# VH-VL binders against Non-structural maintenance of chromosomes element 1 (nse1), part 46

Target 1, 232 residues: Non-structural maintenance of chromosomes element 1 (nse1), of Schizosaccharomyces pombe (q53ek2)
Amino acid sequence: MEKERQDGLSDKHKFILQYIMCRTAGVDNEQVRELVQEQYGETATVEDVINELNNSLHNFDFKIKRVQDQLDGRLTLHFQNLSGDPVSQMATPYPPVQIELMRKIIEWIMKCDDYQYSLTTLQIQKLSRKEMGLAPSVIESHLHTFERDGWLRQREGIWTFTNHALAELDAYLHNEYESNLYECNACREIVIAGYVCDCGYCLHVYCCKHLAHVNCINCNTPWANATVIGRW
Short names: E, the ipSAE of ESMFold2; O, the ipSAE of OpenDDE; V2, 0.75 times the mean of E and O plus 0.25 times the DockQ between their complexes.

## First folded at step 20 (VH-VL; framework fv_ciduvectamig_arm2)

Design o06 (from n01 with heavy chain A108S; at its last read DockQ between E and O 0.70; V2 from the best seeds 0.71)
Fold by OpenDDE, fold request of step 21:
Formats: structure tokens, C-alpha cells, sequence
Structure o06 (fold): chain C 232 residues (1-232), chain A 126 residues (1-126), chain B 110 residues (1-110)
């Protein structure tokens, strides 16, 4: 028997919410879809359930956000705390030194030259040594923690934000690094993997493929001539 | 369940401003999942998309070129509604106006309208 | 923006299959797979039948199907029923970041 809570959410809603909350790095939309269908039937949609949840969560400054991968468009769901500074909120799981390191890494990524929005391990080590006096082994340990917890990802020693990090840090990045960020003209999200046309029009890799695969929709210049954002 | 309820005057004089309101139930106008659109229907022009508003970190508006110079779509978060203002109306603006939820924004990018208001016939006449 | 082209009217008998075409340009129907179809009964708002050419929202009958070739999208209604008598509208997203609709098709069930 499904019990309705005082806040209007059913036990099924609670179950879905808990499922999403327990997966801190995000959960695949397809997995949630399967769960929703199992709980509510085949006619139920993820969007409807999430909308209902968010209507309640809004009162508590929480949100479930669907994030589209900038490269392949894969959708993931993320539970987001909208209260306060997301970096400061990391104080619960991380020591102060790790929080400070994360803050600096964010800064270094956002202020990178040539639209890279990424750092090598060596760069992070050098900068961390210089600015924080941290040993390479300590930095490596912290980076591993950040990767494990879904804040940073690395490929071949190149570090950048995960989709989870982008979701959590969205407001922070806009507030602190407005002059250093590109926003996708299609989806209005921060671009760390995409293109910027000479006319200033900017798209994620996926958004470009999905909406404007040949030419810039603003000035009709081929995307092949655009500047690449990020290393991907 | 999402419901859209329209309200506003049904008669507008030429050169005046057409104003309609769409009240949202079961969803929020500030949702980052959907846009909120106005569409009109007339025998001569069929269905015509006019414009939309949606929220991310701030409010965004997109308008059809045909009405861009005259149209404003405004959200009202306090009342959970959005409005249409169309300035300098002419008899050509006589139509059945609909508000609708628009799935043409990220992350869905499905580009269709899933919920519609009941429609409001607005007549432009002297 | 030029409206999409639909036949003004189509008719069929109960149990038959009918197809409604929607023809656009490379800037809309031919440019994207963002074609949607709507059913509109008299004095009612349009109801979505299909999105992205052939996808059905929940609650839409399996009798409705969609396809696209080139600049032409098609709505097929199989097993025609009396309740299917309505106006049908196609729409497409455009390269100009707008929506365009067809002129509508009146379906009469004989």
C-alpha cells in the first residue's frame, strides 16, 4: 500500500528520489526511466516524476537536474543543493586543504589559455606546489579523491569537470568566472567542450551536431572554421 | 497533471495592446525543463508560433520574426504564470490564442508542445 | 516563415488507412527530425500525436505512425475510426530557431 506523505509525495516518489540521491555522481536517465516504469507503469515518464519531485524539493532549495553530456548528449540526473556555495558545501566530506585545492583547480581550469578548460597532472602539481606548498603525492591523492567522487575526470593525464561538477558549480562558475566562460547559445549551459564561431556564436559539441552540424546558424560560417573549446 | 488556464480580454481596439495571461498548474514557470510558448490560430494563417520564455540562470525569450518588434512574453514567478503582450494590433492579429508548454529546450530538445491552454479568441475591432 | 504544405482535406472509411503529408524545405522538415503532429477536434486545443517524426507520447494510439523522406513528413492513421475525424497539423523546428506549422488537414471519416 502506497502511503502518501504530508508533502504530497508518495512512497514511490520517495523511492525514486532516494535512488537519485544515493548516486552522487549522477544517474543515467535510462536507469531512472526503467525504475519509473517499474514503479508507475509503462505510461509514466521520467520528466513527469521529476517535475513532481522538483515541485516539492523547491521548497527546500533542492533540485533534481537533468544534465546533457556536452559531447554525446547522454542524459544524467543529479540531485542538487541550491543552498549556499557549493564549494563551501564540500566542507562536510573534505578537509579544508582539499576544499582550497578544489577552489584553485576550478580557477585554473576556468582561466586556462586558448579555450582549453583543462589541466594536465603536471600543471596541477606545479601550481599546487607553488601556491599551496603541497607535495606531488598529496596532490595525486586529492585528485584521486576528486575523481572518485565525481568532481573531476581525467583522460591521459588531462583533467576537467564532470557533468556532475558542472551541474553543482553552475551558479558558482557564473558568479565567479563570468568573463572566463562560454555559454552555449542553444542550451544556455557552460561550454567546456564545443565550438565558438568568429561571430561569437557558441555551441557544445553535441548541440552543434544536433542542431547545426554544418554551419553556424548565426552567420552561416562553417563550423570547421570555428575555434575549438576544450580538449576532447 | 499540468494544466494551463488562459485569461484576458477578448476584444482589443486597433493600435492597442493585446494582453493575455496563462496560469500554470502542476508545473513551475521557472522550471528549467520547459519553455512556455504562445501560439495563435486563424483561418487565414493557420497555427503560428509567436514566442516563448524560459528560465535557466536568467530569463530568456525567443520570438517569431513576424511579431518580434511588437511582442513581449513575460514570466511571473509569484503567480506562476506567463503573459503575452502584443503591441499595435491590427485586424490581422485577430486569432485564437493558445499558451503551451514547449519541450524545445535542453535537455529534452524534442521541439513539440505537450500541454495547451483552452484558447482565447481575441478580436481586433474598432 | 512559409507554412508547411498539407492537403486541405482527406477522407476515409472506417477501418481504412489514410496518410497525411506535410511538405517543407531544407530549413525545416528536411533540415531536422523535429517534426510533430497534432490532432485538433472542434473547439478543442491541439493534442500532440507524434514528435520527432515518429515518436508517440504516452496515451497515443498505436494506430498513429509517422515517417519522413526528404522534405516531406507523413502521418498515417490505420484502422480509421469515427473519433479520428478532426483537423491534423504538422509542425517543425526551423534553422531560424522558430516553429513552423502546416496549414492543417481536415480528416473526414465517411
Amino acid sequence: as target 1 above (232 residues)
Amino acid sequence: QVQLQQSGPRLVRPSQTLSLTCAISGDRVSSDEYAWSWIRQSPSRGLEWLGRTYYRRRWYDDYAVSVKSRITVNPDTSRNQFTLQLNSVTPEDTALYYCARDQGIAPSFLYYFDYWGQGTLVTVSS
Amino acid sequence: QSALTQPASVSGSPGQSITISCTGTSSDVGGYNFVSWYQQHPDKAPKVLLYEVSNKPSGVSSRFSGSKSGNTASLTISGLQAEDQADYHCSSYTTSSTYVFGGGTKLTVL
Scores: ipSAE 0.827, ipTM 0.917, lowest interface PAE 0.7, mean pLDDT 93
Fold by ESMFold2, fold request of step 21:
Structure o06 (fold): chain C 232 residues (1-232), chain A 126 residues (1-126), chain B 110 residues (1-110)
Amino acid sequence: as target 1 above (232 residues)
Amino acid sequence: QVQLQQSGPRLVRPSQTLSLTCAISGDRVSSDEYAWSWIRQSPSRGLEWLGRTYYRRRWYDDYAVSVKSRITVNPDTSRNQFTLQLNSVTPEDTALYYCARDQGIAPSFLYYFDYWGQGTLVTVSS
Amino acid sequence: QSALTQPASVSGSPGQSITISCTGTSSDVGGYNFVSWYQQHPDKAPKVLLYEVSNKPSGVSSRFSGSKSGNTASLTISGLQAEDQADYHCSSYTTSSTYVFGGGTKLTVL
């Protein structure tokens, strides 16, 4: 009982926490579910264990966030430090120039035209030369580092945030880019892959599919006619 | 172990505001895994969901159409509780009121109530 | 919000199976698989038996099962026992981001 009042964590909870913390780019919810069932029995849920961990972590400005992929709904778990500057925290191992490049890439993604929330390698190279004087080969090296470390993802040279980056940057994006972001009306998370109706109602690709929405519930316009957010 | 403990007046006069409190132990009202609902039960209507609140960067609420103009559900993180406020009550608001933990938010999207308070019978009359 | 239709009462003998229906619309039972069932004994709060049509929380007997076809969900209780005598409620999430309940079914074990 005294141990529960101080940190609230059993040895089994601490094992789950360590498992998640050691996987800094996130861990698959299914892997954690299997571990939870091994430790607590087949009827134990990830939701309850994560909630109990967060009850203990809350007072230390830490949390575990369950993140839903915006396209397929697959869940990953991410350990977060809620104190300090999130951009500086995510870029801690990087030299100052790389930290500033990350800040610029975030700005360029959030302010890009046509709801794309993504940039091509060429766009990043052009913008970084114009605004930072960096050569294309330097940018390629930095982008590979950001991809390797789990901050950015790309498909055929089109770059955007990973789920890990979205989780880490959540407060920063809401604070600094409120006028540039869309929030899903179903799950209340930032949308970089989804739909926005002319009336302003917005859903992730997955949330629209999961809730079987054919038409916008706010204005009854078909989602097929909605503006697409992101390049996916 | 999660437990919901209700409190509040059992008699309310017509046109007044019904106010009930649900205290949470073993969980946080600000958890982003769960929503917190109020449900009532009367002999004539059975169970009726009234509304809920939940936390996602800020507090959101959803209310049943039947009471939307009169209802507020408020969290209180410092006391770890949430309250029901129903304005302008009539005898039709006489019911057994429950608070419940609501599984129906992302990412779970399970849409059921797993823990319930003990219930508070509220009578609306002179 | 939409109300779900349940029979007012059902009865069965010990050891038999009984089924309770819950009929809604395309905006709730027909539109989603977010149907849940609750058992309520006298002077007690409801207790969840099933969610997502057929899933059981921890501690719920295997004698309870659920199904759905079109706008109608069903709760089946097999091997009926005296302790099953209670009120049973169905619930569904709706396309308007609300919940609706059925009127409840009183199960009498003969």
Scores: ipSAE 0.646, ipTM 0.839, lowest interface PAE 1.8, mean pLDDT 88
ESMFold2, look of step 20: ipSAE 0.614; ipTM 0.829
ESMFold2 (binder alone), look of step 20: mean pLDDT 92; pTM 0.947
OpenDDE, look of step 20: ipSAE 0.645; ipTM 0.857
ESMFold2, fold request of step 21: ipSAE 0.612, 0.601; ipTM 0.825, 0.822
ESMFold2 (binder alone), fold request of step 21: mean pLDDT 92, 92, 92; pTM 0.948, 0.944, 0.949
OpenDDE, fold request of step 21: ipSAE 0.702, 0.621; ipTM 0.874, 0.842
ESMFold2, last read: ipSAE 0.625, 0.633, 0.609; ipTM 0.830, 0.834, 0.825
ESMFold2 (binder alone), last read: mean pLDDT 92, 92, 92; pTM 0.947, 0.949, 0.947
OpenDDE, last read: ipSAE 0.714, 0.791, 0.683; ipTM 0.879, 0.904, 0.867

